VHH binders against p49116. Designs and how they scored, part 36

Target 1, 238 residues: p49116
Amino acid sequence: EGPLLSDTHVTFKLTMPSPMPEYLNVHYICESASRLLFLSMHWARSIPAFQALGQDCNTSLVRACWNELFTLGLAQCAQVMSLSTILAAIVNHLQNSIQEDKLSGDRIKQVMEHIWKLQEFCNSMAKLDIDGYEYAYLKAIVLFSPDHPGLTSTSQIEKFQEKAQMELQDYVQKTYSEDTYRLARILVRLPALRLMSSNITEELFFTGLIGNVSIDSIIPYILKMETAEYNGQITGAS

## First folded at step 20 (VHH)

Design mq14
Fold by ESMFold2, last read:
Parts: structure tokens; C-alpha cells; sequence
Structure mq14 (fold): chain B 238 residues (1-238), chain A 119 residues (1-119)
């Protein structure tokens, strides 16, 4: 049949909150992260193959992989987000938490390790100069993962993932025909996504959204939102 | 209405140089990697060189490595191929190409620009 994705799925343009504050704060970081999350959810739900799986399957897939999609989005948008600056601001806020005795030393270590892994992942993706096509298909591969517990339609999900893998391979082989290792170099970056903790991502980027929010718990509502509501969340306008 | 328009070909003697250009339109140029291919008379298409969206990654066919340099200018939506130390076996129609979901199952190609290298 036709391709798994369309040209519109390759375009992934994040608009940052305006104006950028003189000193980064929890509200700016959370708004920036929220825009990326909603852009990522809008991206996923616009895929015809995703729509074909039905609402319950859609919710289950996104619950299982939203952190991986978000992390790929961070890497893809690292320059426009000034991600290194955001991470530096987060480290400074962690210093305040130590001084106020609000977090254990073990938790601080876990969070710092997560930040280092995230920066390492983003750097490795930048070194490979991953383009919009490659990011779109990497996102599709992580989205259509059939091995998560609780999924229905796993046979169909597996077929979509295989199609994404085949189309990514075709692109890389056509664009870089005699570079026999580019596909492998790209794919070996994916295991690092499994090292990213959803609860630490929420603490780093979503603390200001809602007190004890779990992104997992709001995913069904995000996926049902009207397009106009998405555009308001993505751009900060209604 | 994707358009890829190559220019800069011509007749050169062995050892000479040419710079090819490819003007691109009708798609978001900086979302994609680009590549050059060539087709000698009576032969199939041969991949020559590829370049990533921001030029941070390049690859070359072994037959041209060290002699050809691929580059791009995203502000001008233009792809380039600098060809040095040309050999008669480099004689071919040179075309630029890209793959997008909309081009499936094929790639977009230009009509090409002829490069002829005399001994």
C-alpha cells in the first residue's frame, strides 16, 4: 500500500513561549514542555494507521510510549528549545532543593543521572544529524511497539512497526547508499530511550502544570481534544 | 509540484573540475537529506553522494571519495556537488534526488545535467 506517514508528519515545528524570561523558571519550562507534549500527541493521533487501531488501543500505546516520544521531541527540538539552558536551570533548582532538605541524596543522584542520559542522547542524535524524515520514523517505531503489556491488536501494531522500520531503512539506503552503517548507528540510539524515567521526566518538565500530575492519567483526554484546543496548547493561544 | 533542477554540467578534459547545482522547490528542503546520483549510457542509476539536512553528515561512493564534495545551502534551497580530478568514467547524466513520504514508492529526481569528461 502507501507509506505509513505523510509529508505533514515529517514537519515538526515547535513554537516557544514568548517572551523568554530573563531568568528561566518553572512556569516557562512547564509551558515549553507542554507545547512539545501536545505537538507530539497531535502528531501521533494524525497518523492514519494510529487512527485505525481505535481509541482504547491509541490510549494504551501512548501511555506506554509517551516518554519516548517526548524524549525524541526534545532531541529534535533541542536547538529551538535551548534545551541545554533549560537543563542548566533545572540543575540550579535542584541545588535549592538540597539546601531546603526537600529531596534525598539518592533521589538527587537519580535525577542528575537522568539529566546526563538525556543530554548524551540529544548529543548523539545531533552528531548523526538526524533529519525530519528519520525522526518521524523513529517516533513511529517507538509508537507502534507491540510488546507493551495490556495492548490489543498486537498483530496489527507489529505490522505497522515493521512498515515503519522498512520505510526508514529504504530512506537511509537511498540517501546514503554506500554508508552501510548509518541505519545501525541510528537504531542503536533507541535503547537509551528505555532508560528515561517517566516520573523523572514529569518532575523535570511538568512540575508547574498541575501539582501531582501524571501524564499517563491525562493521556485519554489529550488524545480526545479538538484540533483548535491542540493549537491553543501548542501556541499558547485560543 | 516538487521541482529539482540541475545545472553546471558540461564538457571538461580529464583532471578538470565542475560544480553542479540543484535548485529545489515544492517541498520543505531542510526536513530531508539529499543525494546526487548519476547514470552513464547503458547503465543503471548509481548513487554518488548524500548529505544530511544541516550538512553535519555526508557520505560518498567509493568511486568518488576524495574527489567530490557535496554541500547544501538551506537558505537558497540549493544542493551542490563539487567535482575535482574528473575522469572519463565520471561521464554521466548527474541528477539530484530526495525521498519524502509523498514520493513513495520512488524518489523525486531532476532531469539531470550532463557531465562529459574527455581523455
Amino acid sequence: as target 1 above (238 residues)
Amino acid sequence: DVQLVESGGGLVQAGGSLRLSCAASGFTFDDYGMYWGRQAPGKGREWVSGISWSSGYTAYASSVKGRFTISRDNAKNTLYLQMNNLKPEDTALYYCATHTPASYPQDYWGQGTQVTVSS
Scores: ipSAE 0.755, ipTM 0.916, lowest interface PAE 1.1, mean pLDDT 88
Fold by OpenDDE, second read of step 21:
Structure mq14 (fold): chain B 238 residues (1-238), chain A 119 residues (1-119)
Amino acid sequence: as target 1 above (238 residues)
Amino acid sequence: DVQLVESGGGLVQAGGSLRLSCAASGFTFDDYGMYWGRQAPGKGREWVSGISWSSGYTAYASSVKGRFTISRDNAKNTLYLQMNNLKPEDTALYYCATHTPASYPQDYWGQGTQVTVSS
């Protein structure tokens, strides 16, 4: 059997909206986030193993892990996105809501903690200097997680996850042979992803664009979107 | 097609220095970690050093730690190995290598460059 992923899955390049505004407004942030989300979902869709699971299972998997995939994408694309600047802008926008007394103290705390967690996670990944190969397989491990409720074909999903883990292990072992703990250092970061609220992520990055529409509700649409449509959206042609 | 071309090897006296280069092509260089290996006569391949995509992380074999420095220039798609305080036991064919999904389960590696350290 061949590898779970191909060379095309290692490449993960986000194209930011152009031009960048002087002030990062909500629309720019949401557009950037949306592009990342679409890129992540279409990345998943392009994996043969993912395709083999069928549309229903695929949709369920993505619904279960989109926040984790998105977060890994944020980490991977942190530089090109100027993520720190985006997060700062988000905080600034939240301050307006705070001043308008629209949020409770507890909610403010939750949101701020979430932003902190995002930043810390991305920083931690940067410190590890995770490469495209490693990110690809980490995303695969996250994508093919059999432990989400309501999934079908869990045995097959588990098999794919194991394959991803093994191939990642092989890569790390060969590249950094005498560092026997690098793989562990990388994998130990994954639990942090599940501590992050998908609801808060949605609120921070997507509310300005999709309004009251949930990411869960649009995932089937994104997964069925034609590549041409996606490319058009990235290039601003749509 | 992935190509790795090593250069910079030669004959050097013990205590001397060499700088190896590896020119990479045929893949997205900055998406992958790279590593140096070596093979001494009559011995198997030995891992020497690895470097992450942006040089934020490096690793070394215990036998070369403190003497060798791995680096890379992504703009030039080139991997380097600075070898200082060379010892006769460092004599080997040095090769650069990487792993892509397409190469699985094997790695890509070049033809190597010969390093000979005389006592």
Scores: ipSAE 0.926, ipTM 0.974, lowest interface PAE 0.4, mean pLDDT 93
Fold by OpenDDE, fold request of step 23:
Structure mq14 (fold): chain B 238 residues (1-238), chain A 119 residues (1-119)
Amino acid sequence: as target 1 above (238 residues)
Amino acid sequence: DVQLVESGGGLVQAGGSLRLSCAASGFTFDDYGMYWGRQAPGKGREWVSGISWSSGYTAYASSVKGRFTISRDNAKNTLYLQMNNLKPEDTALYYCATHTPASYPQDYWGQGTQVTVSS
């Protein structure tokens, strides 16, 4: 039997591009986001249960939940990323687009609301002081979600999700035994992830780097990327 | 390998104070919540207090709330338990504990440190 995750899955260390510029340009933001995305995808890939589902199912799962995984990653890495600063920079860049009349009023509202949702979500997670273990299993719960359309092996996916939930519950119950509501407080944050548009996230964090290439289209390549190649991306100059 | 080493226990009179320490090694300390437990003579293990990874959240057993304070220093990989206004019923072997995937479904805990409160 054994746990769904290993100790190595609890560790989630994002390496930021260096040096950090005085002014956070689009390239720096996109590079940072890309590193987080790669880290998240390779995290998922390294899970034995994930591997057991096969490449097609794996790809489908990641396509369905990459935005949620990425967002959880943002929350988890908010400090090392200086996420508030990044979001502020994004807003500033958007102001330029607004001044150039490149965005409709409705679109501006949507984007600003999305940024607000991201910030609020990350703040809420910080307020709960979610640890690496809890993040790992929250990501697993999100990853192994059987309720996405078009998935195969939904029964097996559900079992993995249940296993993740049970192990998280056990952890929380043992660590905070007389706080019977902590688990609920944590899990109730997950619906907020479903309120966030993957398209807007992609636009905010990745457009400057990948251009017209969609995250959806590159997911299979990321999942097949060699570890050495990934490491090269981490240490590579931006 | 994971090691937890408790210290700071001893004999103290009712109303007295003790500060327990737990030195942790063999795992990424700040990725995990930590908790204190205790085992009194003839009784089972009892949860005492828990603390989140960055100390942003703490929880206490009703029996110790207002008297005990859990804290941690991640730079030192150390967990603490400040125990004030100790009572005879606090007499127990105190242990620090954590839970990693490798330990599932059990937890890691040390050998404990004995706290004895005399009336």
Scores: ipSAE 0.934, ipTM 0.979, lowest interface PAE 0.4, mean pLDDT 93
Fold by OpenDDE, last read:
Structure mq14 (fold): chain B 238 residues (1-238), chain A 119 residues (1-119)
Amino acid sequence: as target 1 above (238 residues)
Amino acid sequence: DVQLVESGGGLVQAGGSLRLSCAASGFTFDDYGMYWGRQAPGKGREWVSGISWSSGYTAYASSVKGRFTISRDNAKNTLYLQMNNLKPEDTALYYCATHTPASYPQDYWGQGTQVTVSS
């Protein structure tokens, strides 16, 4: 049996909006995030195993894990995105809401903690120096998670996840044979993803583009859209 | 097609140094970790050292730790192995290797470069 992923699934190249403004406005942040989201979802839909699950199951999986995939994408593309700068800009924009007393103290704390967790996660991944292969298979492990409520074909999903884990293990073992703990160091990062709120992520990165439309509601369309169609729906620009 | 071409091997006396190079092509070099292996006559393949995509992490076999240094230049698609304080037991065919999904379940490796350390 062949591998779960192909060489094309290892490459994950995000193209940032151009030109980069001197001041990172909400539109730039949302556009950048939207491109990453699109890239992540289209990455998933290009996997043969994903396609084999059927449209309904595919949609359910992506709905369940889009925040995790997006966050892994942030980590992987942190340098290209200048993620620290983006997060700082988000904080600055948030200050406007704070000054206007539109947010409760508890909500402010939640949002700031979320930003901190995002930054910390990305920093931790950078310290491990995760490569494209490892990221691809980590995303696959996250994507093919059978433990989300309401999923069909859970046995098949589990098999795909196991396959992803085994192939990642094989890769790490061959590349770093006498470091028997590297795989564990990588995998123990995954729980942090599930502690992050998808709602807060959506608020921070996507509020300026989709308004009252949720990411969950547009996922089925994104999975069916071409690149040009997606850009038109999210940014209003083609 | 993936190609790995090793060079820099030769005959050296014990205590000497060599620097091996591996020219990589046919895949996105900086998406993958790389490693060096070696095979002595009559023995199996032995892992020597591994390096992550951005050189942020390196690992070494116990037998070469403190003597060998793995490095890479992603701009040149080249992997290196600096070998210092060489010993006769380091005599082997050295090869560079990587793993891509297409190579599953095996790795890509070159023809190797011979390193011979005389006593």
Scores: ipSAE 0.934, ipTM 0.979, lowest interface PAE 0.4, mean pLDDT 94
Fold by OpenDDE, fold request of step 23:
Structure mq14 (fold): chain B 238 residues (1-238), chain A 119 residues (1-119)
Amino acid sequence: as target 1 above (238 residues)
Amino acid sequence: DVQLVESGGGLVQAGGSLRLSCAASGFTFDDYGMYWGRQAPGKGREWVSGISWSSGYTAYASSVKGRFTISRDNAKNTLYLQMNNLKPEDTALYYCATHTPASYPQDYWGQGTQVTVSS
């Protein structure tokens, strides 16, 4: 039996919109985020095990974990995205909203905490110096999570997750054989992903581009989008 | 095809130093951690040191800790092992290795470079 992923799944290259504006406006942020989202979804779609689950099941999986996948993508692409700068820009935009009394104090706190959690998560991943292989399999573990409500084929999903975990473990054990805690240090970061609100993520990164359309509602369309269409969008925006 | 080519080995006296190099090709070098292993005569393969993709994390076998330093240059697709204060027990064929999904459940290894430490 072959591996869950292929070499092509280790590669995760995000192309940013060009040119980068002097002032990071909402459109730039949303476009950047959208590209990452599409990349993440298409990454998942390209996995044979994911395809084997069928359209209904794989759509449900992505709906359940898109925020985690997106967040892992942010961490992985933090440097290319200039994530700190993006987050700072988001904060600045929020400050404008605050001044306009559009947000309650509690909501402001929630949003700011979310931004803090995102930054901390990405920093923690950077400190661990997670590589492309490890990210790929972490994403797989997150993707093939059987513990989301309403999923079908949970036994099969669990098997895929176990396979991902085993292969990641094998990789870490062979690469860092006398560091028996490396894997644990990596995996212990995953719970932080579920502490992050998908709604807040959507509001921060996708408001203004998607409008009133939820990420949840567009996931089926993203998954059905042809790669050529996506590539065309990237080339057209550059 | 993945290729790993080790170099820098040789004969050295106890207490001496060597620097090994490993030229990597055929895969995206900076997407993967790398490690050095060695095989002494009549013994099995032994892990020596590992390094993460951007060198932010390194690990060493207890037997070489404080004496060996693993490093890499991603621009050159090259892995290094600086070996100081070499001991006769360090005599072995040293090889660099990595793991890609395609190699599962095995790793990619080079042919190795011989390090011989004389008393």
Scores: ipSAE 0.934, ipTM 0.979, lowest interface PAE 0.4, mean pLDDT 93

Design mq14
Fold by OpenDDE, look of step 22:
Structure mq14 (fold): chain B 238 residues (1-238), chain A 119 residues (1-119)
Amino acid sequence: as target 1 above (238 residues)
Amino acid sequence: DVQLVESGGGLVQAGGSLRLSCAASGFTFDDYGMYWGRQAPGKGREWVSGISWSSGYTAYASSVKGRFTISRDNAKNTLYLQMNNLKPEDTALYYCATHTPASYPQDYWGQGTQVTVSS
């Protein structure tokens, strides 16, 4: 059989809202995040192996790993997004909430730690200088994770994950032949994704747009969107 | 179609220097790591050096470490190999290479450029 991914899956181009405001407001942050989320989900949808799992299974799969995919997307698009600036803006907004005594001390700590973990993860990926190929296959490994509760077709999912791992391994071994630890250095970053709360991510990046609506609830809708409709939703959100 | 075109090879005396270039086209250059390989007469292909997409990471074969420097210019879609303190054992056909999903399980290679180091 052919490779799990195609050249088109390596390309991952995020278009930011324009123009960038002088002050990054909640709307701009949420719109940027939504575009990344849509891009990530439609990326997954475009993979033949993902399609082969069937609608119910692939929906469950995305529900389980959307936060990880999103986070990898943040890391990959950090420069284009000016992620550091966005995170700083988020912190500033949180400071306002703190002053208004809307959050408990424990919650503040939890949220701030999440932001720190996110920043550290992105910095670590940048330090490794992960390329588009490696990101694509890391996302595939994350996407085709069989260890999430409630999944069907776990054997097939595992096969796809193994295929992704093998193809990534071949790439790294050929490109950096005498560095036998490069692959390990990359893969060892993946556990950090599991430490990040999807709820906190949702609160930080999406609450301004979707309110009390969960990302989990809109995933089936996003996966069924046509590209034109997707573009329309982004424009409509602005 | 992916194309890789190497240049800069030639005849040089031991201790001399050469700079190889590789012009890349047909793929998104800055989405991929690149590497140099070489093939000496009667020997198999040998990996020489690799570089990540933004040059933030480089790797070298033990045989060339400290003498060769790999670099790239993404704006020009060009890969480079600066070779200093060349030795007769460095004589080989040098080629640049990359790997895309479409090429799996093979890599893309150029035609190569001949480097000959005389004693």
Scores: ipSAE 0.921, ipTM 0.973, lowest interface PAE 0.4, mean pLDDT 93
Fold by ESMFold2, last read:
Structure mq14 (fold): chain B 238 residues (1-238), chain A 119 residues (1-119)
Amino acid sequence: as target 1 above (238 residues)
Amino acid sequence: DVQLVESGGGLVQAGGSLRLSCAASGFTFDDYGMYWGRQAPGKGREWVSGISWSSGYTAYASSVKGRFTISRDNAKNTLYLQMNNLKPEDTALYYCATHTPASYPQDYWGQGTQVTVSS
C-alpha cells in the first residue's frame, strides 16, 4: 500500500560536537562517529517495516549491516563532518605509529587500504550527487538484505528489499526519465560497502570510546534504548 | 502542506526566451531532486529536465537539450528553467515536480504555468 519509508526517514542531519577543535583528536573523532552511529541506529529502528520483523530479527539485521549503514552515513555527511580532514589526521597518526613501532606494517597496510576504499566510495557518491531520498533507500536496501546467515523471515526481508528497490527505481525514473543509466550507476556503488571491514571501522572511529567491547555486542542495547537516550547520544548532551 | 507554484510563463515568439520559476514549500527542498514536465494540448505529460539536490547532476529530454537549462537555488527553495530558442512545439503547460515518500504513489506537482510559442 504505502511507501516503505516516510519523509522523516529521508531527513538525516548530523550535528557535530561544538566547538570544533583547532587540532583533531581521538575524543572528537570518537564523539563525531558515535553521534553518526546512534543517528543511524535510530533511523533504522524507526522504520515500520523493520519494527514488524521482531526484536531478534532486528538485532540480526543490524549486526550484519551496521558498518554498511555507518559507511553510507559517512558518505552522506562527509562535508558536514569534514571527513577528509578526519581521515588525513588518522593517516598522520598511523605514520607516526610506524616511527614509534606501535603497529605492524601489515596492519598499517590494511588500514590504509580501507581508508583509500572509503575515500573512493565517498568521492563516487559525491560525483553522482546522491540526494537524501536516494541515500535513505540505499540504506533500506542494505538493511533489508535477506542473504545474511542466521536470519529468520528471509522471505519477508526480501519483499521489503524489493519494495525499497522498486521505490528507488520509481524515484530515479520520475526525476531523470530519459537518463536510463542513473539507477544502475547508483546501485553498482553498493558492492563497495561489503569491502568495508567492521573491525577496521571500529579501530578508525571508535577505539577511544569502546575499549574491548565491539559494536556488534552493544547493538541489542542500542536498539532497545529510549528516545531520550538516543537524543543524548546523538547530540552529546549530559 | 507541500506547495509548488510555477511562474514566468507567457506568450513568446519563436526564437525567444523565457525563464520559469517554481517556488517550493512544505518539504525539505535540499533532500530531493526536482524536475520539470510539460503537457501540450491533447497530449500526455512529458518529462523535460531533472536536477539533483546540489545541482551536481542534470538531465534533459532530447527534445530540449542544448536549449533549456535547469537550475535551483536552495537558499530560496526555488527551481528554475531557462528556455532559449523556443519553438512552437514547446507550447505546453509547464509544471515542476518532486517525489517524496509522502507523495507515493505519485509525485507532488504544481498547477503549472502556460508557455505559448507563436510562429
Scores: ipSAE 0.774, ipTM 0.923, lowest interface PAE 1.1, mean pLDDT 89
Fold by OpenDDE, last read:
Order: sequence, then structure tokens, then C-alpha cells
Structure mq14 (fold): chain B 238 residues (1-238), chain A 119 residues (1-119)
Amino acid sequence: as target 1 above (238 residues)
Amino acid sequence: DVQLVESGGGLVQAGGSLRLSCAASGFTFDDYGMYWGRQAPGKGREWVSGISWSSGYTAYASSVKGRFTISRDNAKNTLYLQMNNLKPEDTALYYCATHTPASYPQDYWGQGTQVTVSS
């Protein structure tokens, strides 16, 4: 049968807000992150297999894995985003909060560790030199994960995940035939995604724009909105 | 349409060198890894070397490791294979290839360029 993804799903191009400020403020960071989030969600909804699962199941899947998809997106778009600079800015903003005694010592540690994990993950992916095809199918594997609680159509989800895995394997095997471990090297990065807190990610990247609204609560809206509308929504929300 | 056009092949003596080129079009070149393969007379297709999208990773067949170097120029949508210390057993039709979702379950490859190494 045909592939799980199409050529259009391999393309993943993030457009950053312009102009880039001299000082990366919270607004810029949040806007950048929001664009990536929207891009990731719209990427997912454009997959025929995803559409076939139905709206309720789709929403549940995205709610379950948005942090992982977002993180993969960060890794993939790290250069365009100047991710290291963004993370440094986030740390600086956190330092201000620390000085104001707004965070407990334990929370500070958790947040700093999370930032470290994000940076390390992105660095590790860069070292592997993951391409657009591989990223697309890694995202698909993450998206079609049947092991989240509350999902319907788990058998079908599992089939899609297996299809993604097989096609990725085929790609890697054909491109790097005598390196029999490349696929494993890539796939072993995925567990790191599950160790990252979605709550902390949300706090770091989205607090400035979303306020008291959770990513979970806006996911249905994102999945229904027109692709061209997210820039307007960000502007309107500011 | 995806097109891959190989060039640079020829006749060389053992110990000689050649540089192959592959001009790619019809797909987003820097979204994909690329690889070289070859087919010797009477033999099946053999993988030679692969390179990741930004050249951060390369792999080689054991038979060519240390002698061949794969590289790419994304600005020119071109894949290269520098072949040094060529041996008669390297004689083959060399082709560049890629895999996109649309090509599934096959890969895209060009017509190839003939490399002949004389003893």
C-alpha cells in the first residue's frame, strides 16, 4: 500500500517573527513557540491517517503528544529559531523571577533541568544530523502512539505507528545500508521526549501569551483553525 | 518530476581517481539523505555510500572505505563522490539515489555514469 506520509509532510519550515528584537523578550519567545506549535499541529492534521481517526481521537492524540511534537520541532528548527539564544533568554528571565522569590528552590531546579534536557536533546539530534524525512517519520511515530490513556481506536493507531516505523526503517536502510545501527541511534532518542514535562514546557514557552489558558484547552481550536490564521491570532492575542 | 543526473565517469587506470557528480532536481534536496550505488556487470545493485542532509553524517561500504568520499552541495543541489585509489573491482555503473515518500516503495535513481578501471 501507499506510504503513511507524503512529500509535503517532509517539508517543515518555520517562519520566525520579524523583526528579531535586540533583546529576546517573553513576547518574542512565546510568539515563536506558538508558531512552532501551530505548525506542528497543522502538520499532524494534514496526514490522511490522522484524519481517518476522527476528530475526537485526533484531539486526544495531540493532547497526549503535543510536548513531544513540539520538542522535535524545536530540534528540527533549532537553527532557524536560534534556540540556544532563546533558551539563554529564558534562563535570564527565570533569574529575574528567582530574585523576586517567585519560585521555590525545588521548582527552580526542575525548570533548569528541563531546559538542560531540551538543549541536550536538540544537540543530540543535531549531532545525528537528522533530515526532514527522518524528522517527519519520527513525529509520526510519536503522534501515532497507542500507549496513551483514554485513546480510542488504539489498534488502528498502532498500525499507523508500525507503518511509520517500517517506512523510516526502509529509508534509513536504503540510504545507509552498511550502518545497521543508525535507525537504533535515532529511535533511542525518543525516550528522552517522554521525560520532559509538558507543564514546564508550557510555562517556559507559552506563559506570556496564553496566560491561564492551557495548551490542552486550545488544541481543539488549533486543529480546527485555518493554517493562515495563526499569525493573525497571535497578533490579536497580544 | 524528480531527476537525478550522474556524470564524471570514465576509463581510468588502477590507482587513479575520479570525481562523480549527481545533479538533483524535482524535490527539496536538503530534506533528504542521498546515497551512491553501483552495479557491476552481471551483479546486483550495491550500496556504496550515504550522506545526511547537511553532511553531518556519512557512511561507506567496507569495500570503499578510506578510498571514496561522499559530499554534497545543497546550494547547487549536487551530490559528489570522490573516488581515489580505484581498483578494477570498482568497475560499475554508478548511480545516485534518494527516497521520498512519493517514491515508496522504490527509490529515485538516475541513468548512472560508467566507471571503468583497467588493471
Scores: ipSAE 0.934, ipTM 0.979, lowest interface PAE 0.4, mean pLDDT 93

Design mq8
Fold by OpenDDE, look of step 22:
Structure mq8 (fold): chain B 238 residues (1-238), chain A 119 residues (1-119)
Amino acid sequence: as target 1 above (238 residues)
Amino acid sequence: DVQLVESGGGLVQAGGSLRLSCAASGFTFDDYGMYWGRQAPGKGREWVSGISWSSGYTAYASSVKGRFTISRDNAKNTLYLQMNNLKPEDTALYYCATHTPATYPEDYWGQGTQVTVSS
């Protein structure tokens, strides 16, 4: 059979809101994050293997890994997003909340550590100089993870993950044949994604836009949306 | 369709230098790592050097390390190979190569450019 992904799945271009405000407000951050989230989910939806799992399994799968996909997207789109600036803005907003004594010391620590882990992860990926091909297949490996609780068709999911891993391996081995450990260096970064809290990610990037609505609850809706409806839905959610 | 066109090869004396170029088209160049290979007469294909999409990572075969430098210009969709201190054993047809999902499972190679190093 043919490859798991096509050239169209390697392309991953995020369009930022325009214009960029002088001060990155909560709305701009949330809109940017929402666009990335939609792009990531629709990327998954466009994969034939993903479609073959069926709607229920697809929804469960995305619910389980959306934070990881989103984080990989942040790393991949860090330059276009000016991620460092966004994170700095988030920290500044957080400082305001701290001054208002709305957060416990423990919660502040958790949130700050999460931001640090996110920054470190993105920096590590940049240092490895991961390309579009590698990102696409890393996302596929993350997407087709059979070890999440409550999943159906785990055998099929595992097969897809293995296929993704093999194709990535072939790419890396051929492109960097003398460096036999590059694949390992890349894959060893994936556990860091599991250490990141989806709840904290949601709070940092989405609370200003979706309010009390969870990403988990809107995933089925996003997966049914047409790709051309990104801007309209983001505006409606505001 | 993916296209790779190599140039810059020629005849050079041992100790000399050449700079190879590879013009790429038919795919998003900066989404992929690229690499050079070569094939000497009567021998199989040999990997020479690889470079990541933004040039942040490079790798070399032990036989060319310290003498060859791989680079790229994404704005020009061009891959380069600077070859210094050339040796007769470097004589080969040099290929620019890529791997995309569309070319899976095989790599795509250009027609190559001939490099001949005389003693």
Scores: ipSAE 0.787, ipTM 0.913, lowest interface PAE 0.6, mean pLDDT 92

